# Designs tried in a protein design chat: VH-VL binders against Protein Skeletor, isoforms B/C (Skel). Part 8

Target 1, 133 residues: Protein Skeletor, isoforms B/C (Skel), of Drosophila melanogaster (Fruit fly) (q9vgy6r287to419)
Amino acid sequence: LAFEVRWAVAGESIVVQLVAKLEPNHYMSFGISPNKNISQMIGADAVVAWVDPQTGNGFATDYFLEGKAQCSGGRGACPDTKISEKTNSIRLLNAAMVNGYSIVTYQRSLAATDRLDLPISITGAESVVWAIG

## First folded at step 21 (VH-VL)

Design f2 (from e1 with heavy chain E99D)
Fold by OpenDDE, fold request of step 22:
Structure f2 (fold): chain C 133 residues (1-133), chain A 119 residues (1-119), chain B 106 residues (1-106)
Amino acid sequence: as target 1 above (133 residues)
Amino acid sequence: QVQLVQSGAEVKKPGSSVKVSCKASGGTFSSYAMHWVRQAPGQGLEWMGYIIPIFDTAKYNEKFKGRVTITADESTSTAYMELSSLRSEDTAVYYCARDRYQYGYFDYWGQGTLVTVSS
Amino acid sequence: EIVLTQSPATLSLSPGERATLSCRASSSVDYMHWYQQKPGQAPRPLIYAASNRATGIPARFSGSGSGTDFTLTISSLEPEDFAVYYCQQFNSYPYTFGQGTKVEIK
């Protein structure tokens, strides 16, 4: 299983590209840990992304991982917008399926734009979270 | 100060191709999406596509898919837009424009390149 | 695609007058942006995210709106403000512009 994360800083933004060979109905996720020193899922600010192999449409959803459980009533691992309105901070730039690999490119602010976001430091070390499922 | 300088005006025959360049200076090039927008005489603005140079990732307006190719040369901080199978309707001023990313607007524009397609 | 409809097509006013330009989207957009274009020049950013003035833009320019309805206001027109104004969205592909409103001298 290969999961590749590419990134580049552009001003106050960061552009991230996720690459993985996903099984049907699977997703790839990448995010920032609330703990600078360890990869911690709970409290993480993550993007969940996938590409529809039939249509070629890509998706990148802003998530807050309050818990490990599937989102219910705005609790658990939920899209930000299900927790609080107008809290999407992820801009999908492009998505493609190439040789069976899903490639999703998105942009986010380095700074937190709402209470469900975690800032990204460009000068210090960050711990990240990731998953495929 | 970021500046985008485009190549000069072009006169082309129908069926030919044109390649317009956009050289960026005064800022980072590779990580910013460079868009191409055209404007037919007396008309509005039409988005054509963009490229993120560092990822060599391009996205196109489906209207132009198969006919437009957007590329970038990081070593020269130059983006290119090539439009093939030119038609008279492709006569327009072509602009490169940088994506600021935040909020999603074009913060810097090239001066434009007039491409005239005529028999 | 999201169609942006600007109105009026042409706005004839005199210097010192207030200009109100409308941009209506066929579906809701998170942010609307405005550009100014003078004859023979490239567009330049005017307002971003509905209500924020771009760098170097005078205070007489303001923007408002949300959802599908957005407005650009010039409180008191200066001679240099006579130009074409475009709204633009990045909410969905393809990115689109309004057809423009020409602000001309009466």
Scores: ipSAE 0.928, ipTM 0.960, lowest interface PAE 0.5, mean pLDDT 96
Fold by ESMFold2, look of step 21:
Structure f2 (fold): chain C 133 residues (1-133), chain A 119 residues (1-119), chain B 106 residues (1-106)
Amino acid sequence: as target 1 above (133 residues)
Amino acid sequence: QVQLVQSGAEVKKPGSSVKVSCKASGGTFSSYAMHWVRQAPGQGLEWMGYIIPIFDTAKYNEKFKGRVTITADESTSTAYMELSSLRSEDTAVYYCARDRYQYGYFDYWGQGTLVTVSS
Amino acid sequence: EIVLTQSPATLSLSPGERATLSCRASSSVDYMHWYQQKPGQAPRPLIYAASNRATGIPARFSGSGSGTDFTLTISSLEPEDFAVYYCQQFNSYPYTFGQGTKVEIK
């Protein structure tokens, strides 16, 4: 069982692929944290992604997450986390459901990732935010 | 400077397959989506699909109904398009084109590969 | 899928004249792209995201429009501008192109 994140730079863009086996009402998320603290979700800029199993359509939307300081050890959503929708800067490149795995591939401007640190911790598929850098 | 160089012209029989190559140089290869677009004689442009080499992730125009396979070799910076079950209407020039990503347009194109399907 | 209809099919003009090319989409698109293609050559990017010139494209080329109606303008035609012009949408898969507008010498 895993939540996999792969990414690469392409000129002024970053391309990201999220892979997870999701249950109903679960989402993948991956975000940019302004702090080096890997358990902190406050001020994070995150992409929330999923695949509609009925249509095969994918979704990837950038959100700003607010809430309590820590999801200790990167173990999941903070109880007080709230989501602020942002102007869409995400280009959805691909979405698929393969053997129960949801796979979403998207692009965004590299400028939105100028402050990145890289702690990846698998804590489940619910509203969890990681930083990259 | 980015350059895309494609394999040479091919003449094929109906029912066979063709595999066209597109070698990239002068820039990053693996993270860019490489698209394939064809143009029948005297006609417009038709999008076929793409691959993102680093993810080995491909997407296809459903018009081709599984007849097209797009692959890439990161070690040689080369993308490939294979079209199977060839028909006479598949006679076209086949182009590779790089997705710039920002805004979603093709910033660099290969020179094109003529594939002729003749009974 | 989104159908792009270009008009006119052929535009016969002389050097120095203004060319106006139209592209109409069957449903709203966020951005329209334009390519130039000369005989025996690959398409060349010309205008991206409706109004931005691609690298190396001279200022006489401009694009405008939004929603379903987009225009490419060449303010003063030069001899090298006689070619076929295609519009292209990125809003939904599959990507589609217009059928082309041929700009030819009178």
Scores: ipSAE 0.517, ipTM 0.788, lowest interface PAE 2.0, mean pLDDT 80
Fold by OpenDDE, last read:
Structure f2 (fold): chain C 133 residues (1-133), chain A 119 residues (1-119), chain B 106 residues (1-106)
Amino acid sequence: as target 1 above (133 residues)
Amino acid sequence: QVQLVQSGAEVKKPGSSVKVSCKASGGTFSSYAMHWVRQAPGQGLEWMGYIIPIFDTAKYNEKFKGRVTITADESTSTAYMELSSLRSEDTAVYYCARDRYQYGYFDYWGQGTLVTVSS
Amino acid sequence: EIVLTQSPATLSLSPGERATLSCRASSSVDYMHWYQQKPGQAPRPLIYAASNRATGIPARFSGSGSGTDFTLTISSLEPEDFAVYYCQQFNSYPYTFGQGTKVEIK
């Protein structure tokens, strides 16, 4: 199991590329911890991404991890838009399946765009969260 | 100030290929997606695709069915657009344009390169 | 693909008059952008995200709209404003432009 995260800052934005060899119906997730010192899932601002191997279509969903439980009634690990309308701040740029590896590239703002987002500092250290599942 | 300078006009025969360059200066190159947009004479604008140089990741308009290849050279801050199997309808001014990312608009444009395809 | 339809195709006005340009999307878009293109020149950004003026754009230019209907307004036309205007979306691939509205001198 390998998960690679690439990123580059462009002005007020950051472009992120996630690479992993995903099993069918699996996803890869990467996000920012609410605690700068430790990787903390609860309260994290994360992207959940995957590629459909049949169609080649990619997905990158903006998530807020209020809890570890599956999203229910807007509580738990939920897409932002299920918590509050018009809170998607993730722009899917590209997705591809290459040699069995899922590659998803997306862009987000360095600054938080809504209450469900966490800002990313480019001058200080950040703690991140990630998962394959 | 960011500037995009494109290569000169081209005259090509049908069935041949053309490669247009776009050199960026005055700003960061590698992290910004560079798009290609063309405009046939007297017509509107048509998006062709883009590349993110630092990731060497490109995306294309499927309309071109694999005829277009977009590449980048980070060492020279130059993006390239190659269009093969040229047809008369490919006659157009080709523009490179930088993606602002936020909001998703093109903030800087090259001056354009006229490609004429004729027998 | 998302089709952007601009209207009118041509708008003939005199300097000092108000210009209203429309852009309708075949499906809802989060952001609409506008570009200005003068003869022999590349397009330049005019309005981004429906209502924000790009750098260096005069206050006489304004944008509004949401969903599928967007409008570009020039409150009082200056001689240099006679050009072609395009709307553009990035909500879905392929990215698309409207067919353009030509603002010409009456």
Scores: ipSAE 0.928, ipTM 0.960, lowest interface PAE 0.5, mean pLDDT 96
Fold by OpenDDE, fold request of step 22:
Structure f2 (fold): chain C 133 residues (1-133), chain A 119 residues (1-119), chain B 106 residues (1-106)
Amino acid sequence: as target 1 above (133 residues)
Amino acid sequence: QVQLVQSGAEVKKPGSSVKVSCKASGGTFSSYAMHWVRQAPGQGLEWMGYIIPIFDTAKYNEKFKGRVTITADESTSTAYMELSSLRSEDTAVYYCARDRYQYGYFDYWGQGTLVTVSS
Amino acid sequence: EIVLTQSPATLSLSPGERATLSCRASSSVDYMHWYQQKPGQAPRPLIYAASNRATGIPARFSGSGSGTDFTLTISSLEPEDFAVYYCQQFNSYPYTFGQGTKVEIK
């Protein structure tokens, strides 16, 4: 199992590419830790992504990880839009399945665009969170 | 200031291929998606696809059914659009346009390249 | 695909008059962008994200709207404003443009 994260900064934005060989019905997730010094899931601003191997359709959902539990009533690990309307800050650029690997490319702002986002500093160290499941 | 300079006009026969270039200067090339948009004479604008050079990742309008290939050369800050199996309907001005990413609009455009397909 | 329908197709006005252009999307879009194109030239960004003027765009240009209905307004037309205007969306693939509104001199 390998999870590769690629990124490039473009002005006020960052383009991120996630690569992993996902099992059926699995996802890959990558995000920013609320703690600059440690990888902390609770409070993280993350993207959950996957590719449908049959259709080739890709998905990249903006998540806020209030808790580790499955999203319920807007609490837990939830899509931003389930917590608050109009808080999606993720732009899916492309998704592909190549040699069994799911590749999802998305763009987000370096700055937080809403209260559920965490900013990304390009001059300082950032702690990140990730998961395959 | 970012500038996008495209290659010159092309005259092609049906069934042939054309490759248009777009050289960027005055800014970062590799990180920004470079789109291709065409405009038939007297018609509107049609999105063809884009490439993110640094990732060598391209996205296409399925309308072209694999006839279009978008590539990039980071060393020369140049994006390319190749369209094969040309038809008369492919006669158009082809533009490269940079994706601003933020809000997702095209902030800079090339001057356009006229491709004429005729027997 | 998301179809963008602009109206009117042609708008004939005189310098100094107010121009109102509409763009309707077949489904809701997060942001709508507007471009200006003059004969023999490439399009240039005019308004982004519905209401923000692109760099160098005069204050007489303004945009508004949300969801499926968007409007571009030119408060007082200048001679250089007579051109074709396109709206554009990136909400879903394929990215699409409106068919354009031609603002011409009456």
Scores: ipSAE 0.928, ipTM 0.961, lowest interface PAE 0.5, mean pLDDT 96
Fold by OpenDDE, last read:
Structure f2 (fold): chain C 133 residues (1-133), chain A 119 residues (1-119), chain B 106 residues (1-106)
Amino acid sequence: as target 1 above (133 residues)
Amino acid sequence: QVQLVQSGAEVKKPGSSVKVSCKASGGTFSSYAMHWVRQAPGQGLEWMGYIIPIFDTAKYNEKFKGRVTITADESTSTAYMELSSLRSEDTAVYYCARDRYQYGYFDYWGQGTLVTVSS
Amino acid sequence: EIVLTQSPATLSLSPGERATLSCRASSSVDYMHWYQQKPGQAPRPLIYAASNRATGIPARFSGSGSGTDFTLTISSLEPEDFAVYYCQQFNSYPYTFGQGTKVEIK
């Protein structure tokens, strides 16, 4: 299992690139922990990303992890837009499959754009969450 | 203040290639996507693609069918756009433009480079 | 691709008059941006995210709209406002521009 996260700050934004060799129908996820000291899934602001190997289309979905359960009725690990309208703050820049590796590049604001986002500190330590599944 | 300075005008024959440069100054280069947009004489604006220098990640308008190559040199804060297999309809002013990221608009533009393709 | 259709193609007005420019998208967009281009110059950002004035843009410029319909308004035209205006979207690739509206002096 290999999961690489690359990032670069650009003004008030951060550009993130996720790289992983995903099995079919799998995803990679990366996000910010609500607890700066530990990786905490509950309350995390995460992106779920994958690439369709047949079409080459990439996806990067803005998630808020209210719980560990699958999203139901806007509760659990849900896309932001299923919790509240117009709360997607993830901009997909590019996606590619290279040598079996899924590469998804997206941009988000360092500051929280809505109530479902967590801000990213550029000066302090930040705990993150990640998953492949 | 961010400035984008492009290379000078080019006159090319059909079938040849042209490589236009865009040097950035006054701000961060590597983290910002640099886009290329062209404008044929008397026409509108057409997006060609972009590169994120720090990741060496580029994306292209498929309309150009692999004729466009966008690269960047972080050491010189310069982005490049190479267009091959030139044809007369490629005659245009080519602009580099920086992606603001926030909301996704182009906040800074180069002065443009006229590329004329004629036999 | 998302096609942006601007109207009118040409708008002939006198200084001091109100200018209203439209941009219609073939599908819904989250953000629409407007650029101003004067003859012999590169485009410059005018309005971003439908209604926000870019840096240095005077208050007489305003933008509105959502979904597929967006409007750029110049409350009172100044001589320097006669130019071509383009709308632009980044919701889907390829990024696209409208064909432009030329605001010319009557």
Scores: ipSAE 0.928, ipTM 0.960, lowest interface PAE 0.5, mean pLDDT 96

